# Designs tried in a protein design chat: miniprotein binders against q53ft3. Part 5

Target 1, 195 residues: q53ft3
Amino acid sequence: MFGCLVAGRLVQTAAQQVAEDKFVFDLPDYESINHVVVFMLGTIPFPEGMGGSVYFSYPDSNGMPVWQLLGFVTNGKPSAIFKISGLKSGEGSQHPFGAMNIVRTPSVAQIGISVELLDSMAQQTPVGNAAVSSVDSFTQFTQKMLDNFYNFASSFAVSQAQMTPSPSEMFIPANVVLKWYENFQRRLAQNPLFW
Below, E stands for the ipSAE of ESMFold2; O stands for the ipSAE of OpenDDE; V2 stands for 0.75 times the mean of E and O plus 0.25 times the DockQ between their complexes.

## First folded at step 17 (miniprotein)

Design B3 (at its last look DockQ between E and O 0.01; V2 from the best seeds 0.00; counts 0 for: pae E 22.5 > 1.5, pTM E .719 < .8, placed apart)
Fold by ESMFold2, look of step 17:
Structure B3 (fold): chain B 195 residues (1-195), chain A 93 residues (1-93)
Amino acid sequence: as target 1 above (195 residues)
Amino acid sequence: SITVKVIIYENGKIYTYQFTVESPEELKKVLEKLEKKIEKEGAEYVYIRVYAESPEEAEEFAKLLVEIFEKLGFTKITVYFDGNIVWIIGRLE
């Protein structure tokens, strides 16, 4: 009924069904995983009025599972991308998976999907901002890219007195880069999709 | 008021019940009525989630729920707390 994809790995389509309404995927070497895609295969839809709550689990320092709600998938939104790179040291949250025969090894985490009523799902709060919004992801990546670019370009700054003549080279005054950077940040804050 | 959600899994079907109760005694009465349905339907898994008003209240409900699940014959009972919320799952093996 579900699929699970990690970049650079083969897609998983054979979830372990641990209850009628509970499905689990194992994620070996979870510490190297930043994002997970969870999606409906399309062969078995959710029952009417229901959808899927998606959880991430990893073993804590004592070997106990720590479960965190990532977000949701539904018949109307059958796929989602979740960021897990910042969740591997978080506190546990409310979850329906308990001790249902989940095998724990130091490097294996799990994605759990619980079939629940849509009204109940609307009242649940995912831990942090695990669901990847294209706008929020773009904003975060863009801000880091802007900071990186500015730091890189600034590392080459020289005073006019330090410049050596080089007719085949082009130069950009540092002030131009700074003005562009400030303008871009302002526009991004006003309209994240202004491009 | 305390919200209680009960999910019963039986042979490929999901039965859900939601109750609002004001006390542990009221919850016990409601669950005793539900007990007969569980036995007749041959439930394999029963999930109960309680949204209490305080952690102390959640602990009181947890003790009650364990007693009820033991009377129902469940041999694997898992209880978990998250602040004011308690989950319990029972299965017959």
Scores: ipSAE 0.000, ipTM 0.082, lowest interface PAE 22.5, mean pLDDT 67
Fold by OpenDDE base, look of step 17:
Structure B3 (fold): chain B 195 residues (1-195), chain A 93 residues (1-93)
Amino acid sequence: as target 1 above (195 residues)
Amino acid sequence: SITVKVIIYENGKIYTYQFTVESPEELKKVLEKLEKKIEKEGAEYVYIRVYAESPEEAEEFAKLLVEIFEKLGFTKITVYFDGNIVWIIGRLE
């Protein structure tokens, strides 16, 4: 249902479902992460009237998880980029995952997605510095991320004749990736903050 | 000018490099440095794409790259050509 992407790392498409309405991605070595992208895979939409509240958790000086609301993803806004580098010294505002047994290590932060009613989400206030406010920084990161993904994905391109039979695996045509790349570039050029 | 893209995969991390060189000789030097880096740091997967000036030059680069990848100990080496562009992928299986 959800994906998580950090520039320079592999995309994560397998969230840990810790509850019916709670999903978690682990972010190892979180100190080196400036931005994270959370996106819907497009396979399963949110139920009608629902969306996802996106939280960031890092261990505080005492090793306790500190949760902060980063923002939201919805069927209408299926992806969002968040700056987390400035949050590492902040105070926790919420603990939506506190009652859940989540394995944490000191060097690993987490992105949590809570599926909630849109009306409830509207009453919540994300941390002020989580949203990418600088157009330049956003553009730079987005471009870096985009290029990284495209380059990586394209490196696996093979002709049909060169494909190794693997009935258990799904394959995506290279032209689909290219089309996505071009469309994304176009949108970015038109409005760097298009989402 | 020759444009080179390098992707290194290690432990779920992706390192991407893109640079331009002015001559095949310069490219060779850069690749030698890259070889040393990979040997030192290790890599499970390496992808290199070179935009050459001609198909013939691309073929020459391919040969060079294959030699490097063999030296690095990659067990699976795949080469792709598209006009003046050559891709090489090395993997440890």
Scores: ipSAE 0.012, ipTM 0.247, lowest interface PAE 8.9, mean pLDDT 79
ESMFold2 (binder alone), look of step 17: mean pLDDT 77; pTM 0.744

## First folded at step 18 (miniprotein)

Design A2 (at its last look DockQ between E and O 0.01; V2 from the best seeds 0.00; counts 0 for: pae E 22.9 > 1.5, placed apart)
Fold by ESMFold2, look of step 18:
Structure A2 (fold): chain B 195 residues (1-195), chain A 92 residues (1-92)
Amino acid sequence: as target 1 above (195 residues)
Amino acid sequence: SIRVTVRIRENGKIYKYKFTVESPEELEKVLEKLMKKIEKEGAEYVWIWIYAESPEEAEEFAELLVEIFEKLGFTKIRVYFDGNIVLITGRE
């Protein structure tokens, strides 16, 4: 249902489902992470009237999880970029993961996604400064995200000799991915806000 | 308005065309003219990006483009969607 991307790392597409309505990604070596992208894969949408509240959790000095609300994803806004570098010593917020007792290692944080009613989400307040806050940071993250996307998409490339004889099967030609990557990279370098 | 980018590979050269149309019927007429030019020149690969005004409109254009590519004799046709944007590729 969900993906989690950190610049310079492989995308995670296999969230750990810890309840019917709760999903978790582990973030090893979280102290080196400044931004995280959370997005819907597009395979399973939220039910009507629902969306996802996105939380960040890290262990405190006692090893207990500290959860902070980062923001939201919905069918209408299926991806979001969150800055987490300033959150690793902050106070926790209200969260729906209180029944979890997962013990984590000192260097592993988590991204939690809770499926909730949109009306309930509208009353929640994310922690401050979780959104992307600078052009330089945005540009660096975007460049690393582009590199990761290209490497990910290229791993699914199929040469003509490897193609199956199926007229209904759809493939992504590798040159299209490269062309998009090169054009986007050039436009971003010329104008970081062109989008 | 609907923006269209066409990239054509012919005899090792890449040609690019950009234009804007205001309706699906206008797009069909323009694409038919382009596709006849492509058939005359012997295009090896064709890429068409359409920046539609809605996802429903993008789906309509995809159907149109598939039919046009089939008329031109392309047998390897791919369609890709990203919201309002559709990319279709064709080759023999």
Scores: ipSAE 0.000, ipTM 0.074, lowest interface PAE 22.9, mean pLDDT 70
Fold by OpenDDE base, look of step 18:
Structure A2 (fold): chain B 195 residues (1-195), chain A 92 residues (1-92)
Amino acid sequence: as target 1 above (195 residues)
Amino acid sequence: SIRVTVRIRENGKIYKYKFTVESPEELEKVLEKLMKKIEKEGAEYVWIWIYAESPEEAEEFAELLVEIFEKLGFTKIRVYFDGNIVLITGRE
């Protein structure tokens, strides 16, 4: 019913069903994880009027699990990306997994999905900055990519006086790269999905 | 063993039933009894999950349930498969 994806790792399609309405994925080495994708497999939908509340669990300073609501998945929104890197030091909130005896290893975090009524889900408040909008995530990624490229390219900049003749090599003026960068930023600001 | 989960929406409330049966024949008997009860009570919507041992068995269970639903006058019957798991839904 559910899948879980961490970049650089194999997709998980077999959640541990800890209750009729609760599913859990284990995330080893969670300290290295920035984002997690939770998605429906498309085989079984949520019952009518129901969806999934997605929670993240990490061990606190005492080694006890701390659960936080990340967001939701529904039949209408069958996948979502969540940022978990900034949640590792937060406090727990009310969650449906507190009464569950889930075996946990200190180095392993968990993604929990609780199947709940949509009306109930609407009353819940996810932790801040956990849900990543497609537009915001793309904008941030693009900006980082642009900065990375500009920094990389500019590191190779040399003056004309420093150039040695190399007929086999093509050179691009630094101002061309800068102009491209500025133009791209302008377009991105106007429409993050201009591409 | 065959695990079965049933969800029923009646008068805006959801009721859940879980049970385990040892054979398809037993499953049929239990489901028929349950469905008759549901019919009498006037369920608006029914979800049934069956955890089979194989995809083939899941298909067999699906056919059985569809037949039961049809006999009871349920409409909008849908069947979903996930490996060995089958979900059947129906409305009055």
Scores: ipSAE 0.027, ipTM 0.272, lowest interface PAE 5.1, mean pLDDT 80
ESMFold2 (binder alone), look of step 18: mean pLDDT 78; pTM 0.766

Design A3 (at its last look DockQ between E and O 0.01; V2 from the best seeds 0.00; counts 0 for: pae E 22.1 > 1.5, placed apart)
Fold by OpenDDE base, look of step 18:
Parts: structure tokens; sequence; C-alpha cells
Structure A3 (fold): chain B 195 residues (1-195), chain A 92 residues (1-92)
């Protein structure tokens, strides 16, 4: 019914069903994980009027699991991306997994999906910044890419006085790169999807 | 053993039933009794999960359930399969 994906790892399609309405994926080495994708496999839909609340669990300083609501998946929104890297030091909230004795190892986090009524889900508040909006994530990625490129290109910058004649090579003035960067940033700020 | 979960929405409330049966015949008997009882009360939506021992058995259960739903007057029946599990929904 559910899949879980961490970048650079094999997709998980076999959730542990800990209850009729609760599914769990194990995430080993969770400290290295920034984002998690939770998605429906498309084999079984949610019952009408129901969806999935997605939770993240990590061990606290005492080794006890701390569960936090990340967001939701539904038949209408069968996949979602969650940022979990900033949640590792957060406090737990009310969650449906608290009464369950789930065996955990200290280095393993968990993604839990609780099948719940949509009306009940609407009353829940996910932790801040867990749900990655497509626009925000894209903007952040683009900005990082731009910065990376600028830094890379500028590292090769030399003054004209430092240049030696090389007829086989073409040179681009650094100010052209800067101008491009500034123009791109301006356009991105106006509309992240300007292309 | 075959694990069965039934969810029924009636008058805006959801009722859950979980049970285990040892044979398709037993499943039929239990489901017929349960669904007849619900029919009297006016079930709007029925969901059934069956965890079979094989995909083939799951298909057999699906056929059985479809027949039961049809007999009970359900008109919108959907069947989904995943491994040894069959999920069936019925609506009036």
Amino acid sequence: as target 1 above (195 residues)
Amino acid sequence: SIRVTVRIRENGKIYKYKFTVESPEELEKVLEKLLKKIEKEGAEYVWIWIYAESPEEAEEFAELLVEIFEKLGFTKIRVYFEGNMVFITGRE
C-alpha cells in the first residue's frame, strides 16, 4: 500500500503493519537523511473519507521514540516529500503510535503512517517546515545551484594582467557571469517558474 | 488461517470488525451474517480486507465476496489485490 524513499537508498515497498491502520518503515542511519518521500503504491487506495497521517520517529536522549507529525498523504495527494533533518532535536507531539510497543534500535528512525479520517487529519498540525512545498524546495535548490556555479566559476577568475596568450581557449569576463547571476536571481525572485 | 477486516460506514459512523476464519466456507458464513445484519441497519459503505495464504486464494475470496455483495444489492463493487491480500469495497 505504501512506499518510502530516501535518496541514494533502495525504495521500500514493504511497510511493517503494526496495526490494521498503522504502517511503519525503518530508516537506518537516519542522521544522514535530509528528506524522505512517502507515497502510495497505487495498489490499494484509502477508503473513502480516509487518508494517511505521516509521522517521523527518532530516539531521544533517553532512547525513547519521539514521534512528530510530518504531514499527510491521500488518494488525491498520493505522495509527499518531507524534510526530517531539522527535526532530530525537536519535541514530540501527540501521535497514534505512542501506545504501540515498536522495537527500535538507537540508530534507526521510523516513518509511521496512520490511516485516519480526513476530518480528523484536518485538525492536526504538522511540525513546521517538515512538508516541502514544491515551490520552496525548487527555489532553494535553484539558489544552491546558482551559488555553487558562481563559486566554481569565480574560483577560476584571473585578471587580464595574469592572462597568458592562449589562442585555443576562449575567455568569459567575470562580470558577465555576475550579471547573469544577478539577472537570474531577479527573475527567480519574481517567479520561481519563469521558464 | 485467514485474517479478515471489515469496515462499515453507517449513519456517518465507521465500525470495524476483525476476525479470523479457517476456510472460505467459514468466511462466507460469517460475512453473510454480518452483512445481513448491516443491511438491516442501512450500510452506506463496506470495506473488506482479506489476507489470504496465496494470490490464488485471494482471487477466490474476491469472487466469493463479489457474489455476496451482489446478492445483498451492492452495485458499486471494486476489488484490489496486493500480494496475498484482497481489498474489496461495496456501495449501494
Scores: ipSAE 0.039, ipTM 0.358, lowest interface PAE 4.6, mean pLDDT 80
Fold by ESMFold2, look of step 18:
Structure A3 (fold): chain B 195 residues (1-195), chain A 92 residues (1-92)
Amino acid sequence: as target 1 above (195 residues)
Amino acid sequence: SIRVTVRIRENGKIYKYKFTVESPEELEKVLEKLLKKIEKEGAEYVWIWIYAESPEEAEEFAELLVEIFEKLGFTKIRVYFEGNMVFITGRE
C-alpha cells in the first residue's frame, strides 16, 4: 500500500502492519537522515473518506519512543517529502500508536502511517519545522541527476592527446566518476534539492 | 533578508547566481532583468531557491515566481516547499 524512500537506500515497499489501520517502516541509523519520502504504491487506495496521518518516531535518551506528526498523505496527495533532521530532539505529539516501540534498539527510528477519517485528520496540526513538499515526477529527479553528473564530469575532461593516441575521441578519467559518486552521496544527504 | 539562488541551463552550460533581497518587489526587479537574458538565449531549464524568513513569505514568493515564469513562457512549472524555503523549476 505504502512506500518509504531515503536517499542512498533501497526503497521500502513492505511496511510492517501493526494493526488493521497502522503501518510502520524502520529507519536504521536515522541520525544520518535529513528527509524521507512517503508515498502510496497505487495498488491499494485509501477507503472512501479516509487518508493517512504520517508520524516519525525516534528513541529518546532512555530508549523510549517519541512520536511526532509529520503530515498527511491522501488519495488526492499520494506522496510527500518530510524533513526530519530538525525533529530528532523535538517534543512528542499525540499519536495513535500506544505503547508500541517502547523497547527497541538505539539508532532505529520509525515512520508510522495511521489510516484515519479525513475529518479527524483535519483537526491535527503537524509538528513545526517539518517541511512538506510533493514530488511531482521521477523525471525531474532524473534530470537533476543527469545535469549534476554532466556538469561535474565535464569539468575534468582531458583531450585524447594527453592519453593514448585516439585523436577523434575525448576521455574522462575513471576517478572522476568515483569522485562524483562520493560527492553526490554526501550532497544528497545534506540537501536533496541541491541540483 | 531573503537569500536567493538561481541556476540556469542554457546551450548545455550551467550558470549560478546568488543574491539577497529585502522585499518581493526587489526580487521581481532582479529576476526580471536576469530572466530577460534567458528569453534571448533560449534557456532550457531554470532552478530557483528562495530562503524566506517564514513559511507565509515563502508562499508569497512562490506565487510571484509562478507569475513571472508564466509571463516568460515556461509551461512546465514545479514548486516545492520545505519550511521557510521554496524551490521552483521552470522549463519549456
Scores: ipSAE 0.000, ipTM 0.085, lowest interface PAE 22.1, mean pLDDT 69
ESMFold2 (binder alone), look of step 18: mean pLDDT 77; pTM 0.759

## First folded at step 19 (miniprotein)

Design A4 (at its last look DockQ between E and O 0.01; V2 from the best seeds 0.00; counts 0 for: pae E 25.0 > 1.5, pTM E .450 < .8, other shape alone 4.357 > 2.5, unsure alone 66.638 < 70, placed apart)
Fold by OpenDDE base, look of step 19:
Structure A4 (fold): chain B 195 residues (1-195), chain A 96 residues (1-96)
Amino acid sequence: as target 1 above (195 residues)
Amino acid sequence: SIRVTVRIRENGKIYKYKFRVESPEELEKVLEKLEKKIEKEGAEYVYIWVYAESPEEAEEFAELLVEIFEKLGFTKIRVYFLTYNGKEIVIITGRE
């Protein structure tokens, strides 16, 4: 139902369902994260009149979770970008996740999505400056992420003459990566949520 | 401690350098040594990976790195800041 994306990391498409209406993604090494993207996979929509409240949880100095409301995702706005870097020292807010006995390592934060009534969501106030999100912002973020990946990968490109035999290692032609990049860019331009 | 990997594209060839530094001052010293190994003619692109504990720490080194390689005549510079979370390499940030 939901996906979570951090630049430079693998996309997460398998949230831990901790309740019928509660989903959680783990974010290891959260202190290095500036932004997180939460999006619907498009497989299962929200029920009519419902959306998702997105929360961020990080451990405080005592190792206790601090939850903060970041913003919302809905069928009409199925993706959002949140800035979390400035929240790591903030105060906790009320949250629907309760005293979840989630075994947390000190370096791991969580993104929680609570499926709630739209009317209830409208009464909630996200933490300031957390919501950067429009579809356009998502597109820009994705573009930057893709460029970063392409540049990173291309830096390892060597000519066949420069290759040293390594039977245990697989090699991918650079043109394959380029082709993928171009195709992905084209699709992204047409529909930011094409996947 | 910061680990730095530099890949340089020069005259169609790629050269790789790895080093570890404890401070920006030490980085400068290491890079001075590296400059002696780099042929300035044909320098095109440099890719830099920095393993740092935090983005703030990484940024301190990033400015120095960019300045040095600009002086060396590189027109394209990419700096990647990475960390290891125990399972995967994570890119913290990148600069162009």
Scores: ipSAE 0.018, ipTM 0.302, lowest interface PAE 6.6, mean pLDDT 76
Fold by ESMFold2, look of step 19:
Structure A4 (fold): chain B 195 residues (1-195), chain A 96 residues (1-96)
Amino acid sequence: as target 1 above (195 residues)
Amino acid sequence: SIRVTVRIRENGKIYKYKFRVESPEELEKVLEKLEKKIEKEGAEYVYIWVYAESPEEAEEFAELLVEIFEKLGFTKIRVYFLTYNGKEIVIITGRE
């Protein structure tokens, strides 16, 4: 038995069991979710030699589910945090939930957990690791976007001597933008799909 | 800068460690040094408060802290994030 936690929401501890070896949590208003934590409650461990493959699913424009492999939980690592904010427009990956393709409302996504052999899980590649070329392309696009934003914001920089008082406007010190830029670059280098 | 408070409950006693760091690299080194001072065999929970200046920093340090304490073998971890916007996230890690 499993739990699912989203920041700012109550923990879900009652997964919908859709097959002997498959469990699902609903995630309403999934567009606002950046991270999800999946964990084992500790009451029922996986059978020896088995673990859980964790998938994220969201409805496409036709309301059909798109499934993506996030990663794994095991008796040895019974909890994991996954970033899903960057996955809401991608193509699906190979997944074991094909027979459970049920059309849902457009605002509800799902976390799926499939109990599988550890040897089978070792052969699977999560979306975050799956496409080095695709990840490299996304990383390059994101770096260019960051550079473009920083250069754009910097083009409006003025010195204190150049500032005109304007009581109706809010101001942000330029170093805040630089700090954000440097922090975002560091996060991107650590995990290109952190958002 | 980031303020971190770690409380470890062991046999009814609370051990508190407070420190301030400027980067994730500095935090990682401080926490690894802290491991050598912690008696883990009787620890029931570790409680961590992170006070960050932005939501992005809070999320980054939350992920780092959970990973570090899982590496150290703690199974019951609660991390609280207090950002500029006052956002709190409770993470409970179950390892038996």
Scores: ipSAE 0.000, ipTM 0.071, lowest interface PAE 25.0, mean pLDDT 63
ESMFold2 (binder alone), look of step 19: mean pLDDT 67; pTM 0.612

Design A5 (at its last look DockQ between E and O 0.03; V2 from the best seeds 0.00; counts 0 for: pae O 13.6 > 1.5, pTM E .772 < .8, placed apart)
Fold by OpenDDE base, look of step 19:
Structure A5 (fold): chain B 195 residues (1-195), chain A 100 residues (1-100)
Amino acid sequence: as target 1 above (195 residues)
Amino acid sequence: SIRVTVRIRENGKIYKYKFRVESPEELEKVLEKLEKKIEKEGAEYVYIWVYAESPEEAEEFAELLVEIFEKLGFTKIRVYFLTFEYNGKKITIVIITGRE
């Protein structure tokens, strides 16, 4: 359902489902990460009236998780970019992941997505420094990240006949990525701030 | 060989072109053709993605691309160098964007 993208890293499309309505991505070496893109794969939409609250978690000096609400993704806004570099020293917020026993290793942060009612999401306030506010910067970043991802991924695309058996790897149909990309580009062209 | 992806946005439409070139010089020829097309159609936004085998090659491509974008009359040009590690191989990518 969800993907996670960090510049310079491989896209993650296999979230750990920690609950029926909660998904988690691991971010190794999170100290080097400035921005994270969370996006819907386009395979499964949110149920009507529901969206995803996106949280960032990092270990504090005591190794305890600090969670912060970054923002939201919805069927209408299927991708979002978050700046997390400035959050690494921030205060924790209310989060739905507190009761989950998530194994954490040092230097590994997490992106958590909680599927929630849109009405409930509207009552939540993301951390202020997580959103990319500059239109120009945002547009440039978005285009950079999306294009980079698409072109990078497509550069390794092979036909089914050309595939080398790799049971340990997950594959995503290229058409899914393409369709998502095209839709995003269209929206971006119409309104750079559509999210 | 170098893989080049070009995307042109015009009037809300996106045109995509893919090329394989053997050298920066060959890329120039390809981009010259694209330049003519862009001039004729009037592109609002151009994105070029180039796969380079080395950082040095990437820089050469970047310089070439910037020159072309300047010729095209773009006032907002951005160049990005991205390095990825995949299967033990370092991949250098040049991304250039141009806007009016």
Scores: ipSAE 0.000, ipTM 0.149, lowest interface PAE 13.6, mean pLDDT 74
Fold by ESMFold2, look of step 19:
Structure A5 (fold): chain B 195 residues (1-195), chain A 100 residues (1-100)
Amino acid sequence: as target 1 above (195 residues)
Amino acid sequence: SIRVTVRIRENGKIYKYKFRVESPEELEKVLEKLEKKIEKEGAEYVYIWVYAESPEEAEEFAELLVEIFEKLGFTKIRVYFLTFEYNGKKITIVIITGRE
């Protein structure tokens, strides 16, 4: 269901499932890791109304391990890059990884993914500076690019009464931009690869 | 393989570069060249398109590029990962933007 990637290492795609809704990846030699990517493989989406809370845990041989919330992955944002090198050791938040029998090695950190209700996830605050990015689907990204271009171009619109004559300049009517925007949206819905 | 298109904005001008990584051995060379281009131009805004043959390859490249952006002092880094299927072929694109 999930993948975990550290640059320069083989991708991990076989999480340790420690509960029906909880998955763990081991991170050996964690002190050399600056960033980690957690992503959905695309074979099994979250159920509707559900998403994944992503946690990090340092190796610890004393007491219950402390899991730090890094951020989230969802069907709408199925990949994220998290910075772990700047995390403050020993900081923790409320987490769903209780006294489970999770296999631990003294020098190995862990990434935990807990499948939760989106409403429950909205009540949680990740540790600062952990989340570097969100990754949108191609369609969501393309729509955002379209909106950005349309808004940018429209910000230069002037009425004919506001125009200064300039015979050496080329102009396009503002409605051309709107028609392009509408046409692009329609074509994108029919075939995301047309461009 | 990985194909990269870079757009750098400096003082209102846009500079464009293209790179290819045909093998894993070329990866470090391309990343070093890309880092020098961004640093040399004194970039206000950097926009990178990454086309990769697999999602895993694209994610790894994105992670390494985020590290470069952080090294160069960019603090507003956004990554968009786009994977889709068209005509039975899986296509992966990563878009990375950076601003100081």
Scores: ipSAE 0.038, ipTM 0.564, lowest interface PAE 7.2, mean pLDDT 74
ESMFold2 (binder alone), look of step 19: mean pLDDT 71; pTM 0.659

## First folded at step 20 (miniprotein)

Design C1 (at its last look DockQ between E and O 0.01; V2 from the best seeds 0.00; counts 0 for: pae E 16.9 > 1.5, pTM E .758 < .8, placed apart)
Fold by OpenDDE base, look of step 20:
Structure C1 (fold): chain B 195 residues (1-195), chain A 92 residues (1-92)
Amino acid sequence: as target 1 above (195 residues)
Amino acid sequence: SIEVKVEIKENGKTYEYEFKVESPEELRKVLEKLMKKIEEEGAEEVTIEVTARSPYRAKLFAYLLVWIFKRLGFTEIKVEFDGNTVTITGEK
C-alpha cells in the first residue's frame, strides 16, 4: 500500500504491518537522512473518509523512541516529502504507536503510517518544519521518486519465457507500472500540490 | 473555486473578510496574508470558513487550517464540517 524513499537509497515498498491500520518502515543510519518521501503505491486506496498520518520516530539520548507527526498522505495527496534533518533534536508528540513493542537499534529510525479518519487527522498538527514548502523542490523530488520506483520495479521485470512457475505469487504486468508512472506524472504536472 | 470567509474578533471589534480563490496557490497566499494580519492585530478569536469542491477537500483544508491556528498561538481550536464547508474557530 505504501512506499518510502530516501534520496540516494533504494525505494522501500514492503512496509512492516504492525497493526491492521499501522505500517512501519525502518530507516537505517537515519542521521544522514535529510528528506523522506512517503507515497501510495496506487494498488490500494484509502477507504472513503480515511487517510494516513505519517510519523517519524528516532531514539533519544536514553534510547527511547521520540515520535513526531510529519504530515499526511491521502487519496487526493498520495505522496509527500518531509524534511527530517531538523527534527532529530525536537520534542516528542503523542502518537498511535506507543503501545507497540517495536525493536529498534540505536542507528535506526522509523517512519510510521497510521490509517485514520480524515476528521481525526484534521485535529492533528504536524511539526512546522517537516513539510517541504518549495513547489519546485517538491516536483523535482517527486520526479526523482517516480524514477527511482520505476527503475526499481523494472529491475525485476522478466519476460514470460523467463518466468519460473510460482502459483502462490501474483504477478503484475510491467505495462501496469508504466501506466501508473505516466498517470502520476501527468497528475503531478497538472497539480503539484495535489489539491 | 474556493470560498473563504474570515471573522476576526479583537478588542470588542469584529472584522469580516470574504475571499474567492481559484487555485490552491492563491489560497495559500491569502492565508499567508491573513496570518500576518492576525499576528499583527493580536486577535483573540478567529473563525475561518472554507468551502471547497468536495467534503474530502474541505477536510484536507482543515489540516492546514488547524496547523495555522496552532502556529498562531490559539489554544482552543474547534473544527466543524458541513458538506463541502469546514469551519475552524480558534481562541486564545
Scores: ipSAE 0.000, ipTM 0.146, lowest interface PAE 11.6, mean pLDDT 77
Fold by ESMFold2, look of step 20:
Formats: structure tokens, sequence, C-alpha cells
Structure C1 (fold): chain B 195 residues (1-195), chain A 92 residues (1-92)
């Protein structure tokens, strides 16, 4: 139903379902993670009137889980990026994951997704240090910009026989733009915020 | 900082604008407003000079600006590079 992506790591697409309405991803070596992307795979949408509250959990100095609300994903906003680097020293907050994370390996954090009513989610306030952006909107804009740039640059491609010497003229090999476009698309699919 | 100078000629009059932007987001907003103004005034000749942080970025801005000029209906487009600075002149 859900995916979880951390820069430089393999995408996780098999969340541990710990309850009918609760899903968890493990994040080993969480202290090196600054951002996490949570997204819907698109195979199973939320039921009407429902969405997903996204939580971050890490063990405190006593090994007790500390849970913090990062934000939300919905059918209308199926992906989000969360900044977690500043949250690893924060205080715990109210959360629905009770005893589910009592025992775990040290240095492993978790991302929890709880399926909830949209009205209930609208009254929740994410922690203020979690920068939440619409990854879907940014990805769509970036893809459209890449397509536009490729089409634009390709329209100026010339053969060697068509070149006119002039200091005010610019030329690009068309295949260089194609290679850049393909490389950018591959990197964007791996991490929408790779820069 | 990115420095932008714009010269627009219409019916024998010359209009000059100068901007300094600190981010790509600011540059995008300025370019959007500039495109609207060029369309509304029916400009005969537009010259845009951009001083970027590097010659590579100046080349990238040149491609973007040529795209904009063609979309606005300019058919005679000249591009000049001088280090970090690119100057684009479009004539209808």
Amino acid sequence: as target 1 above (195 residues)
Amino acid sequence: SIEVKVEIKENGKTYEYEFKVESPEELRKVLEKLMKKIEEEGAEEVTIEVTARSPYRAKLFAYLLVWIFKRLGFTEIKVEFDGNTVTITGEK
C-alpha cells in the first residue's frame, strides 16, 4: 500500500502491517538519515473519507520509543517528504502505536502510518521542525520542466553542415541533452530531492 | 547573486530594467513577470543580460532565454557570451 524511501538506500515497499489500520517501516542507522519520503504505491487507495497519519519513532536514551507526528498522506496527496534530522532529540507526543514497538534493536527507528478519518487528521498538528512538502507536486513540476527542456533543446539541434560561424550563436549536440534528461529522470525516480 | 539587465524597445522608445536576485526561485518569478510585460507591450526588440555565478550556468540561462524568446514570437535571436555573462537579443 505504502513505500518508504531514504536517500542512498533501497526503497522499502513491504511495510509491516501491525494492525488492520497500522503499517510500519524499519529505519536502521536512523541517526544518519535527514529526510524520509513516504508515498502510496497506488495499488490500494485509502477508503473514502480516510487518509494516513505518518509518525516517526526512535528510541530514547533509556530505549523507550519516542513517537512524533510528521504529517499526512492522502489519496489527493499520495506522497510527502519529511525532515527528521531535528526530531531525534524531541519530546514524544500522543500516538496510536502503543505497545507495538516495545522491543527492537538499538539504533533502529520506525516510520508508522496509521489509517484514520480525514476529519481526525485535520485536527492533528505535526511537529513544527518536520518540513513537509508535496513531493508529488514537485515531482510533477520537475518532470514537466524536464520534458519541456528536452523538447526545447532538441528543437535547436543542428548538424555540422547547418552550423553558421558566429560569436552570438550557441550549439549543443542533441544527444548530450538526451543523456542529461535520462540521467536526471533516473536520479529523480530514486530520490526526488537528490540535490 | 544573479544580475539581470533588460532592455525593451517599442515604437522608438527604450525601457530599461535591472534586477538582482539571490535565488533561482526569485529569478523564476522575475522572468514570469518579464514575459507578461513583453507580451503586453508588443516589444520589437528585447535584450536580456544575465551575469551568472559560472560560465556553465550562463550557458544554461542562455538556453532558457532562447526558449522564452521563441515562445514570445521573436525570430531573430542573437546570443553573446563573455565569461559569466550572457546577452540575448531578440528581434521580431
Scores: ipSAE 0.000, ipTM 0.088, lowest interface PAE 16.9, mean pLDDT 68
ESMFold2 (binder alone), look of step 20: mean pLDDT 78; pTM 0.755

